# VH-VL binders against q9vpl3, part 388

Target 1, 224 residues: q9vpl3
Amino acid sequence: RGKINIQRPKAPHYERARVVAVTQPKYPELPKAKSCFKTRAERTQQQQENPYNEIIAREVRNWLDHSRLVAFFHLSSITADDIFRVRVQLHKQNLHLKSYGSKIIEQAVKNTRYEAIVPLFHSNHCIVFSPDPEKTAALLRIVRRVPQMVLLGGIVEETMLSRNQLVAYAQMPGLHAVQAQLVQTLSQAPGHLIQQLQAHQNSFVQVLDVHAKNQMNEETPKST
Short names: E, the ipSAE of ESMFold2; O, the ipSAE of OpenDDE; V2, 0.75 times the mean of E and O plus 0.25 times the DockQ between their complexes.

## First folded at step 13 (VH-VL)

Design C137 (framework fv_imvotamab_arm2; at its last look DockQ between E and O 0.33; V2 from the best seeds 0.59)
Fold by ESMFold2, look of step 13:
Structure C137 (fold): chain C 224 residues (1-224), chain A 120 residues (1-120), chain B 112 residues (1-112)
Amino acid sequence: as target 1 above (224 residues)
Amino acid sequence: EVQLVQSGAEVKKPGESLKISCKGSGYSFTHFWIGWVRQMPGKGLEWMGIIYPSDSYTRYSPSFQGQVTISADKSITTAYLQWSSLKASDTAMYYCARIDYGEYFGFDYWGQGTLVTVSS
Amino acid sequence: DIVMTQTPLSSPVTLGQPASISCRSSQSLVHSYGNTYLSWLQQRPGQPPRLLIYKISNRFSGVPDRFSGSGAGTDFTLKISRVEAEDVGVYYCMQATQFPYTFGGGTKVEIK
């Protein structure tokens, strides 16, 4: 140990080296260096792309705001001729087939109730928009013959539906539209709605009593 | 089915104002962008700008910003291209065209064109 | 601005023979979120332009299958497998990947 005198100062050197390494800001400086070394093409593309993405997002928001039916599909490889034939069939039913980049959809729905749809766009996809929720059955009939389009789910009257729920809705269009409207009403202004809901519940019970009595009158005669 | 019908040819003098129109039909006018494209005599095509009729949001090519006004009236499904003071160099054919960023991502339907002649 | 360069300037072709039009962009047309927005337009004499091909290779409705598009990055080609009389006109490539949208200078196709 009298010949290993350098080991005794190694501890202070080791601890000072660790402290200096911990306090050295190279790790935080790397983001600064990367921003300084962005290529001309990357900077030009980013500048032009930012306002461009918002233009497309504006279109997506407009379609969402004016569509009572929105359906989301996974889209596998399909020819331009085949997808065009599907688009024409859908258009005849006031169903509009669109495809947007996933990042643009994320930007379009940011800070909206529709943010929950973002995970659906991890893969190749397409969206069908329509102002006519009663066209859900027609949509599913057309797409059934298109194995490249796999239904993921949808939105009807601002209510998100799973694939199975949307299929079920297509078989009962009028009733589900009423239920979707009721859910939307209960979701808005919840504090002030309690009194109005109580009044509507009383009126609804009265209307049901009238309808039940009308139905019973039709079944009153047993046999004559 | 989709149609873009433009206003008729115009003959003007330098310094005069002009507003030409592009009426869309056969589709939901407020859901698609309208772009304007210039074709000078014997030359190619130049993009001038676009408008979204739903909210009148516009974007101009830098070459045309401040030199023309693009507008739309969604109640009559019509887009407009307007000059406050025409120059002889504005003599050209002007096209409107529809843009759908969700289908073709290009000018899918075109108007028939409006010839504007500016001469002294 | 992305400069689009077309060659040839003029393409006289014998009826029924193929034609090929080249378009080169000054930078990549790949949009950072997906597709390459390269289109081909046809302008017949005295008519407005009409969309032929979108997103490099997809044929627009009503466009005959003798038209095909190909390419990637900065180099794109429009091919007509058998030129017909109605194919006479000027063909433009166009990019919609970024603003300002820009067109090639045009290629005039004529029957020789």
Scores: ipSAE 0.702, ipTM 0.860, lowest interface PAE 1.2, mean pLDDT 79
Fold by OpenDDE, look of step 13:
Order: C-alpha cells, then structure tokens, then sequence
Structure C137 (fold): chain C 224 residues (1-224), chain A 120 residues (1-120), chain B 112 residues (1-112)
C-alpha cells in the first residue's frame, strides 16, 4: 500500500472532485454595498475616459498597422505557465503574443479598417503579431500543441481570414516557393521545346535516311 | 536579444545643457514604449516619463514635466533625455527601460544606466 | 499619486533562509480591466534594475522559481524561498495601474 504522501495528497478522482466542488457550502456573498459596485456601465464609461486606455490603444493600433500576420485566439482555461511556455516558443519564431482588454481593442480599432475584429474579443483572448506572413505555418504548428488556444481568425497581408482560410493559407507554399517553382517550370520549357524540336529533326533525318537507303537499293540493278 | 544601450557618463556644470541617449536593439523599436527612470545617489527609483517611438507621443510625471524633454529617433532606434539647464540636484543615475503593455505592463528590459554628475 | 510603501527597509537574511518583502499601495491597484499591474524589480549592487515579477505573481523570463509574488488590492508580497548570495540587492515594487507610475522605497536584502 503506497505511503499516502500527506504533503502532496493525490488529487481526488475527477468525479469526487466534482462532488466536493458542488457540495462546498456556498457562503452567501456579503451584500456588496451598492456603493462599492460601480455598474458595468459606469466601469465601461470610466474605462473609455481613461487616458491610460488611449495609450494602450495606440500600441494596439501600431501592432495592427505594422503586422503582416495577425492571429486571434480564444483562451480556454489556460494557466499562466502555459501561456509563458507558448510565448517563449512563439518568440523564437519572431511571433509576438499580446493580450489586451476588449475595450482597449474596441477603442483602438474604432473607425478603422479593423473594426470588424471587435466581435472576436468577447471572451478571454490573445493576439499573435508577426511582421512575416510566412510564419503562419509555424504559428499553427506551435498552437496545435496548445489545446487551450483556439484559433478564431486572422489578418494576413491586410486581408481578414476566417479560421479555415487561415489554415488553408498556412498549407500553401510560400510565395517565394511558388515563384521558384514557376521559374523552374519556365526554365524547363525551353529545354523541352529544344528536345521536341530536335526530336522532329531527328525523325526527319531518319526518314530521309530511310528514303535514301531505299533509293539506293532501288538503283542497285539486280545484276541478274 | 533585447538590449538597451545608454550613452556614457556625463560630468557637467550647472546651467549647461545635456542630452543623453538610449539605443534599442534586438526588437522592433517602434512597437514598444521607452521610459526614463531617475535614481539619485543612494535613493530609490523615480519614474520620469515615457515615449512611444512610433509617433513620439510622450507623457511625463508631474514632477518632471517641464524639467526635461524626452524624444526619440526611430530611424536609429534611439530615445533621448535632455535638459536645457542642468542643476546640481540633477546629479543621478538615469535609466531607460522598455515597456510592453501587451504582456508585462511594466519595464521588462533596462539600459545599463547613465551617470550624470552636475558640480560647480 | 499612488504611494507605494515597502517594509522592511532592510532585510538581513541567512543564506538558505527565506525572505519576505511587503508592499502596500495607498489605493487599489486593480485596473478597470480587472488586472493588477504590480511589478517587482531587483537591483543588484552596481547594476540596473531587473524585472522579477509582473502582474503580482508572474515570473519574468530567466527568474528562478525561488522568487514568488502574491497579493491583492493594496497588499503585495515578494517571497524568496531560499536566499542565495546573488540575491543581495535592493528590491522595489512598482505600480503601473495609473499615471504617474510609482515605486516603493526599496528593501535592501543583505546576507547576515
């Protein structure tokens, strides 16, 4: 019987943990004195007037304007440690994970071409910025290992993309690769043409040779 | 690697003008704020102000408003702190530091500091 | 301005022993967005400040796990579980919830 480590009790079975969580006495929240709870509306209004929000909004706008790749993620029960790990991985790829308040984002994108992204920020979210759209595949590879990060959509080269479109984009060969392939194909075209031209010439020569041989055979009088 | 490199130590007389520099490298200079912090000899840290290098937007601490000028040249990824007329009381170590509001919401990287000595 | 008060001013600690530094703010540091923008900085002798903890309890990159931050509202604590020789220096709390940013007075950690 393995020594019950009383210092690190094994987390109870999931079902037991649920029962314990549900059976924990809900102590009535002390009546929040009405005076201490600014209504959500009052908080929102105060947030809009805070010069501090303007400063942060300026930063957000600048990131949006200078990024060629922007990806929006929903965060589902992610720990600070997990976020840190992901951030480190992303940073190695020159991908910048940022988190801003929804209201700040709203303020930042108001009356801009980015206003359409506002509905994506109703929950816990983060944004990944990159100056390089070719890093989309790397981004998705990293995020795939993080189930708590759910891709919502993104902006690539000033074009808004859905989740599916962004995934499809990541699967496409980079522009340079496609260009290289095109150049390669184009470079092969003359070779193929030359081969075809030579083939025709060779065939023609062969036909002529056969014809010449036949004529020589016909001109050889059967000495009888 | 993110680095902030500040200009060397300065020895000045009262009434002289001074401009010290902070050069950022290893990151996108235009995306992050730069702040200046004063530390008088044997004393604590004092926030002076911040600048956004992208558009040179500045905010000052009330204590330093009108006393110093913060500027930036994004083309050479450098921020500046300047005095028009130094006082003996300006003798201190001055630090520049980067601010990231999207992640840390504070000073994440610091320069090595510039010692300014103002003596008659 | 938010006044940040640190205690103690000096903390002599034996190597391998824990240290605790308190920081109290004159106002709540909870931002309107729900986050608390309190940071802890370490300044070793002759060096610039270094970020240790951000947003109360998050360790900055490269910071050892012996450092931990906790607190809420107006009361915050930095703990060092096992003080090492390299931990000697002055520690500052900083609030970035509102302008102007303000620092605590600093706590000097020394080895007995």
Amino acid sequence: as target 1 above (224 residues)
Amino acid sequence: EVQLVQSGAEVKKPGESLKISCKGSGYSFTHFWIGWVRQMPGKGLEWMGIIYPSDSYTRYSPSFQGQVTISADKSITTAYLQWSSLKASDTAMYYCARIDYGEYFGFDYWGQGTLVTVSS
Amino acid sequence: DIVMTQTPLSSPVTLGQPASISCRSSQSLVHSYGNTYLSWLQQRPGQPPRLLIYKISNRFSGVPDRFSGSGAGTDFTLKISRVEAEDVGVYYCMQATQFPYTFGGGTKVEIK
Scores: ipSAE 0.654, ipTM 0.839, lowest interface PAE 0.8, mean pLDDT 87
ESMFold2 (binder alone), look of step 13: mean pLDDT 92; pTM 0.940

Design C138 (framework fv_imvotamab_arm2; at its last look DockQ between E and O 0.38; V2 from the best seeds 0.68)
Fold by ESMFold2, look of step 13:
Structure C138 (fold): chain C 224 residues (1-224), chain A 120 residues (1-120), chain B 112 residues (1-112)
Amino acid sequence: as target 1 above (224 residues)
Amino acid sequence: EVQLVQSGAEVKKPGESLKISCKGSGYSFTHYWIGWVRQMPGKGLEWMGIIYPADSYTRYSPSFQGQVTISADKSITTAYLQWSSLKASDTAMYYCARIDYGEYFGFDYWGQGTLVTVSS
Amino acid sequence: DIVMTQTPLSSPVTLGQPASISCRSSQSLVHSYGNTYLSWLQQRPGQPPRLLIYKISNRFSGVPDRFSGSGAGTDFTLKISRVEAEDVGVYYCMQATQFPYTFGGGTKVEIK
C-alpha cells in the first residue's frame, strides 16, 4: 500500500506578465474610434450582465435588510466538501453562508447605509446572514475551526462593528443581563455615555470613509 | 428540510382558467427565488420564469411572456403559476424549483410536479 | 439565447461500467467575475429533476462520489464512474449565466 508523494499543486501554471516596454507616456483623451470596433456580442453581454447583476443585487439587499447579524469574512481556498460541512453547521444555528460578486454587492448597497462595506469585497469573500444577533457567539465558535474563513467585521442591530467589536459583542452576557447593564450605566452617566458613544461611532465612520477614499485612489492602473 | 409541495394534477378544457401552487417549507421563503419549469410530454425542460417572493419581482422567459402569470403570497409561503385561458398545447408537467444566487446558482430543490391536462 | 447541446442522446451502459455525458454551449458560460454557472440535473423515471452538480464540478448534498463534473468555457462533462441501477434516467445540463435559463436536450442513461 505505499503511496508516492505528490507535490501540492499551487496553480495549473502561472504566466509572468510580459510587458513590451514600447509605450509612449502621453495622456490625451482616448479616441472614440476604438469604441467603434466593439462587437455586438460584447455590447449584448454587457447589457445582459448589468440587468442580471441587478436581479442578484435584489437578493443581496433583501438579506441585508432582514438580517440583524451580518458577518463578513475573507475566504481562502477551501474544498467544496469542507465549505459544505461549515455551511451545514452554520445553518443549524440559523446562520446563512453566502457569496456574491463584489460588483453585485456594490450595486446592492449603493446609496444605502451599507455602503461602507464595499471595501471589504475586493478579494475572495463570503458573508454570513442571520436574523438572530445572539448567534454571534455560535458563529465565531464554528468559524474558529475554519482557518480559511477570516473575520473582517460585521453589522449587528444596524451598527457597523469591527472585527474586535464583533468579538467583544459575542462575549457579552445574555440579553436581559446586557439590558440591565446598559440601563445601570445610562442612569449613572446617561448624557456623557451617549455623547462618548456617538463620538466614537462618528470617528469610526470617518476612518472607514478615509479608508474607502484611499482604496478608490489605489485602484488607478500602474501603467497603460 | 427544504420542501416544495405543488398542488395536485388538473384536467381542464380549453379556455378555462387555472392557478397551480407551489408551497415552500423548511426555509425562509422570502429570501429565495422560485422558478417555474415546463416539461412537455416526452420532451425536455423549459424555463418559464422566476419570482422573488419578498417583493413579487418577476422575470419571464420570452417564450412565455404574456402567456402565464407568476405570482406569490409570502404570508402562506406559496408561489403560483396561472393561465387565464388554457390551450391544448398547455398539456404538460409543471415544476417549481428554488434558486439561490448566493449558494448554488442553480435550481437546488424541486417540487414534485403538477400534471396539467387540457383536452376537450 | 444560449443553446445547450448534449451528447449522446442515449447512453446504454453495462452495470458497473463508467458513463460520460457531454454538454456544449453555444457561447461561453463564464460570467464577468470568472464564475461559470453550469449545473447538471438527474431525472429518474417518473420523478422530478434533482440537482447533482453545480458550478461545473461541485457535488450537491447527498450526491454520491461516483458523480463528477468537469469542463470550462463551452464544453462540459458529467461522469459516472460506476453506473448503478438507480442511475437510470435522463440527465440535463443547464446554464444560469444569463437569461433565459436554458437546458440541454437530455441524455438517457439506461442499463443494457
Scores: ipSAE 0.724, ipTM 0.869, lowest interface PAE 1.2, mean pLDDT 80
Fold by OpenDDE, look of step 13:
Structure C138 (fold): chain C 224 residues (1-224), chain A 120 residues (1-120), chain B 112 residues (1-112)
Amino acid sequence: as target 1 above (224 residues)
Amino acid sequence: EVQLVQSGAEVKKPGESLKISCKGSGYSFTHYWIGWVRQMPGKGLEWMGIIYPADSYTRYSPSFQGQVTISADKSITTAYLQWSSLKASDTAMYYCARIDYGEYFGFDYWGQGTLVTVSS
Amino acid sequence: DIVMTQTPLSSPVTLGQPASISCRSSQSLVHSYGNTYLSWLQQRPGQPPRLLIYKISNRFSGVPDRFSGSGAGTDFTLKISRVEAEDVGVYYCMQATQFPYTFGGGTKVEIK
């Protein structure tokens, strides 16, 4: 059992984290004696105004805007080594694993089409970006071997998908494959039509031949 | 493989202009920041500034603000560091390096460096 | 600006022996998000700097396990468990918690 790092407690499972967040007693803000430490809110506000966060938010936005596949994961007690291994595997597939602070993500997506993803980032999380939506199956295959990475949802071709929808999407044949199948089917249709047309013609010829033979037999006088 | 290749060594006189280059390859150039670092002869590393190639957003160290210009051409995946008027004190090795805020939050890959010599 | 102070300036080490480098920041390097953005860089003679450790204790790709980083707040340490000949060079700590980014003065590791 790996030594519990008490200095860096492992973030709880996202479900537990949600419960804890909701069940945390809201302590009345002690009257701000002017002399006391900037309130957490003031610190948070100052953090929001930090030019540094804006810079990082720019990067996040750029990744979102240029990715056709975005997947969001909760990280449950994953080690640095495990993350590294996963990263290497993902990188081989041109999948980019990134981790940003929740506040940075909030700032990055504020007043954008991505604002709906903010609730997904209430615990330890990572994001996987890809320019290729066809890599969804590869992504899921890799992550399946990493129980510490829990899929929360994703964005595929500008459409937000739930976890289940993303899994379903990964199981579908790629658009190109479907198109290829369609083309193949369409290419076979004329052949089938020709065969059917030929079959009818052949049948007709056979019927005519039989008729002709019958007529010839009828015209052969029974030489009694 | 991620690579940053910098332009060759430069020998210049005081007052001359100079533009050195850093070409990125093996990764999406527009998604990662490029930083410039100065190293004077026999001295330590000094952060000069950064650029985001996607939109050419730049930020400088106060010590280098107004002294140099950082730019990028994303079409050829190249970042630049330029001086309008060189000084003898600009004699140094200059490194470009990639910054990944989503993973390492630092300089993960470095160019080989460009030696700039300014002498009368 | 955050001032990064490294000690010692020079570290002569016998091959196979451990080495330790200290880096102290003038301010806490803990970011508002709880992460500490301290990195260690290695610069071998005649080469560009190379990333060794990021976020205090994480080894960069290709970095041998003999390198380890530790610390918190304002005090950080790079350790080399068994110094090899290829480890000769100057080591720098760097903070990326706030602009401007700043480097330590460097520690020269040499073989005795």
Scores: ipSAE 0.845, ipTM 0.922, lowest interface PAE 0.5, mean pLDDT 88
ESMFold2 (binder alone), look of step 13: mean pLDDT 92; pTM 0.941

Design C139 (framework fv_imvotamab_arm2; at its last look DockQ between E and O 0.32; V2 from the best seeds 0.49)
Fold by OpenDDE, look of step 13:
Structure C139 (fold): chain C 224 residues (1-224), chain A 120 residues (1-120), chain B 112 residues (1-112)
Amino acid sequence: as target 1 above (224 residues)
Amino acid sequence: EVQLVQSGAEVKKPGESLKISCKGSGYSFTHYWIGWVRQMPGKGLEWMGIIYPSDSYTRYSPSFQGQVTISADKSITTAYLQWSSLKASDTAMYYCARIDYGEYFDFDYWGQGTLVTVSS
Amino acid sequence: DIVMTQTPLSSPVTLGQPASISCRSSQSLVHSYGNTYLSWLQQRPGQPPRLLIYKISNRFSGVPDRFSGSGAGTDFTLKISRVEAEDVGVYYCMQATQFPYTFGGGTKVEIK
């Protein structure tokens, strides 16, 4: 009596297989919720112009127009609590963290000088606004502690900057510092010039003194 | 600190005009929306309308459209709610609140309220 | 207009006990962008409303951990894990998904 291999049951006779196939309950295919198969494009198209979009777009535009520093960040799996903590830290520095939908951003910047930023908003993102471009260094310092926030780029003084450029900008001495340095350099220039001019005069006087001393020594008769 | 300070309580007669104020401080007044909310005595909250102080763009609830006027003076960081002709039914507490659409999409800070009493 | 229905109207609670408030919307509060703009506000006696929860489950600044929000679509819940004396007041849900914004009727939380 052949050991019935329970793990590999012998295929039923073809007639039995046919009967089993025909008697298998055809479970109605659950209507594939059309919503699950809508392409990203179709989902994006059906976003009816919500009156809210206009309201929020107005706000976004206003932030852009009145900010001298704008930084764009990608958010990677950040918790609400973490965002809140970062927001508080940024706020202490007069940095304003905002998050808007990509479509809202698109609407806000359409036909504006900011249209080039649209490609930055394809994923979960946030924007930091500041009226003070000198806060760039502070911003980067704060964000460095938040690995979930990835700097994508920014706008400083109406100029769009790449990530690298923004980092470089943050490392530059502030305008006031540069101005102070310039003033210092300019103030030192006349002093140096005077010193150089005086050095020549002093050297000349020294040479004359030496000459005079030599002449006096020659005129001192060796009193034999 | 973000603060909204509203004008004091008002006692008026039917048919009189009234303008109450909400002054914002501690934040950029022009970047945030201001909303007005009515609360009748012993009743719930009712949204009236919103204003964007930067350009004075305004939206009203249908129930309050034409009944009140919302305005703002950004130079003094103040929003206003006004009636041309008060009714007894306008007796209520009125709140102003800041709206942040950038994160909360809600009224995040509120004024202390202005009580308006309209009686004959 | 979206109608917001809160239950119960009154919630007498013993100190230290949990409280739960329900809010139901007449239609889905899911915005086209995927966010749900439902908030919970607290109004203590004689005070203005205060934001507690935004976007269903996020606590606003300064809100104690005993407050939590949950829900999806049309059904939302505010929970207080341990009611304190300072929690006495009226709680409102609010939707901002569709204009005009609308509030629930409020739930009065009282101490027994």
Scores: ipSAE 0.380, ipTM 0.706, lowest interface PAE 1.4, mean pLDDT 86
Fold by ESMFold2, look of step 13:
Formats: C-alpha cells, structure tokens, sequence
Structure C139 (fold): chain C 224 residues (1-224), chain A 120 residues (1-120), chain B 112 residues (1-112)
C-alpha cells in the first residue's frame, strides 16, 4: 500500500502533454460524473440533519403509540434460526418482535413519557410490541423456553413496569374479567356500591396503578 | 401470508393520468412502509420512493420527485402510485414492496407488478 | 447517490456447480451500530423480485442454505454453492444504508 500524491500525477513532458491532452478519452459519462460532483459538504450536511434516523424513528413511534403492551429484552447470543422460531411463535399471539438501534429508540422517545427506556438499549436487545395487553402471560410462557431473551421490563397501558411488576401483571385476571367485575358492581343498588368495590380493590387498584404510572405527564386535577 | 396485490396492466397514451394500486394483506398495513420500484423494459430496478401508511409520510427518490405521487388509504390497506401526465418514457413494470426497519431493514415482500405501457 | 456495480453481467453455470456474484458500492455501506444494509434479491423469469439475503449474510425465510452472502465495507459477494434449475434468473444487490436506495445492474444466472 502506498501514499496517494495528487500533486504529482504522472505528468508527461510539455510536448507529450499536448498530445496526451488531445488524445485523452473524453467520454461523457453522466452517471459517473454526477457521482463525482457530490461534494464532501453535501454528504456531511445530509448526515447532520439525520433524516434517515427520523424516518425509522417514525416507525418506532407508531409501534409505541399503537401497542398497549411493550416488553424489552436483552438478547444474548442467538442464531438467526432460533430467533426466527421465537418470532413465529410470538406472531401467532399477535406479539411483534422488533429490533432498532439505540439512537433511533432515543430519538423516537425523546420528550415523551417513554424516555426512561433509553438506557435499556446500550447492548444487544429486542422489543416485543402488541395491541393486546392480556397477551403478557403468553409472551412470558414463550420466552421462558428462550434463556437468550432476558426480560428487562415493559410498558402496559402507557405505564412503565419493572420486570417483577410485568410478571405480576401477567398473573392477574384479564381485562375482560376486571371489566365484568366492574359492570356487575355498577349494576347493583347505589347503597351497596362502595362495599363491593372493596372486594375487587386489589385487582382494580393494581390495574389503575399500572395505568396511572407515567414518567413525563402530570394528570390534570378533576372536579371534586 | 403477507401479500401485496397490484392492479392490472395499463395501456395509456402520453398526457393521460393514471393511478395504480397495491393492496396489502396478511399483516398490520399501517405499521410497515410501502416502497415503489420501477423496472424499465430490459433494465434493472430503480427505487422511486416510500410511504408510511399510518400518517401518509412520503419520501421520494430525487429522480422521481415531482414526477409521481405516492399515497395510501389505510382504511382499505392500499397504497397508490399516480401520474398526472404520462410520458412514453414511463413505460415500465412497477412494483410495490414492503419495508420493515425493525426486522429485515429491506424490501421483504413484493407485489406481482403492474405493467404500464404508454404508446406515443 | 451510492452506485452499486455488479459483476459478472451473466453467469452461465452447469447444474450442480457453484456461482459467485460480486457487488461493489461507491462508498461504505456501514450504518449505525456497524450494520451494513446490503441485500440480495432474486428475480426469476417473469416473476417479481424476492428477498434472498439481508444485512450482508442473513438468509430470508425459506431461502435454501446453498445461498450465502459475505463482504464488508464496499465489496460484497453472493454465492450459490450448487446451482439448481430453480435458481435461474437475475440477481440484484441493493443498499438501504441511505436514500436514495440503489440497486446493482443485475447478474443473470443461467443453466448451460
């Protein structure tokens, strides 16, 4: 390997330089010439705007905005065949396994209540999205057989949950069961309503605490 | 199960308008990008642009900016490629393809193509 | 625009023999985190393109293991270890590292 010296091309003698200039191939090669015309400044300016990262971050934001369940995993070494098998099993449960770069995740969640997830993405990772929060139990059953996927935590109904909180959420009755309990309670005479709400207190309070947790928002006071 | 089904072949005259379609099925249409690719007769592939159906955000190749319109109707899971005034040089096969930046970072599924012939 | 240059233009191959296709980019295809968004597409006669290889060397779902991709930086290779009759067609490399996305000119693989 040698140094490139632009200042000293193989310059011909003056008389032969005149002949070389006349006989040099003067092919008009528009595509090649256009590529050569792009300057270093134009490439640098394009990168500094980071429009490509923003385009991909748009996809991440859309998954976050339309997923009532989001789970974050650290990935140990895993083959493409093994991760494909896991992805297929998850897809059958409406669970969508994705992976994005940490800078893209950071850009997607900047100034949102989800900003706290950024530190989770300093290493090899994946994210599982789903519109169905009741699929949390199915998710955990599937990944139980995959020691390469280490659960870090998640988001349920826009609330950040630790690993242990997500596991606890997966063990409680489904949302339909909680809704059925609430409808049954509200259908009773008003004089007994408060006592029956306390019978569902732990289940209902746990669901509300999950929903009420947020990192960036302060809820507006409601009329008393 | 992912399918992209494009509209049928078109024969047009220069100056006419045209809108061809690409219907996606078997996946969550609004969560994936749709790109359009041109293949001129006997030539290779050229990227024309992409759209994100969730919010209709588009990005065009500089070679096609202003020449075509890319749009989508998420209620019927369909993306469109449209010309306001066709030229004979628009004669080509046009493909739609899906992009998943979270999995393959590539055109993972392709439509069957729509042949557009513009006779002068 | 990143120019993608493929060689050879045509690759007639005896059934069961290997084929090798080269792709060179005019600049590095490395993106964030060291990933290189270089893919290979197959277009069988009369059919749309299909994804074979993504991120240099990963086989797409249902792609036989006789297809392999390799390379780094600006130089990439698609290999078919033992060509079968179903492998006839045109193969394209493509980069998705930056806009506009660009394709190689294609390599026609034929059985002779």
Amino acid sequence: as target 1 above (224 residues)
Amino acid sequence: EVQLVQSGAEVKKPGESLKISCKGSGYSFTHYWIGWVRQMPGKGLEWMGIIYPSDSYTRYSPSFQGQVTISADKSITTAYLQWSSLKASDTAMYYCARIDYGEYFDFDYWGQGTLVTVSS
Amino acid sequence: DIVMTQTPLSSPVTLGQPASISCRSSQSLVHSYGNTYLSWLQQRPGQPPRLLIYKISNRFSGVPDRFSGSGAGTDFTLKISRVEAEDVGVYYCMQATQFPYTFGGGTKVEIK
Scores: ipSAE 0.725, ipTM 0.869, lowest interface PAE 1.1, mean pLDDT 79
ESMFold2 (binder alone), look of step 13: mean pLDDT 92; pTM 0.941

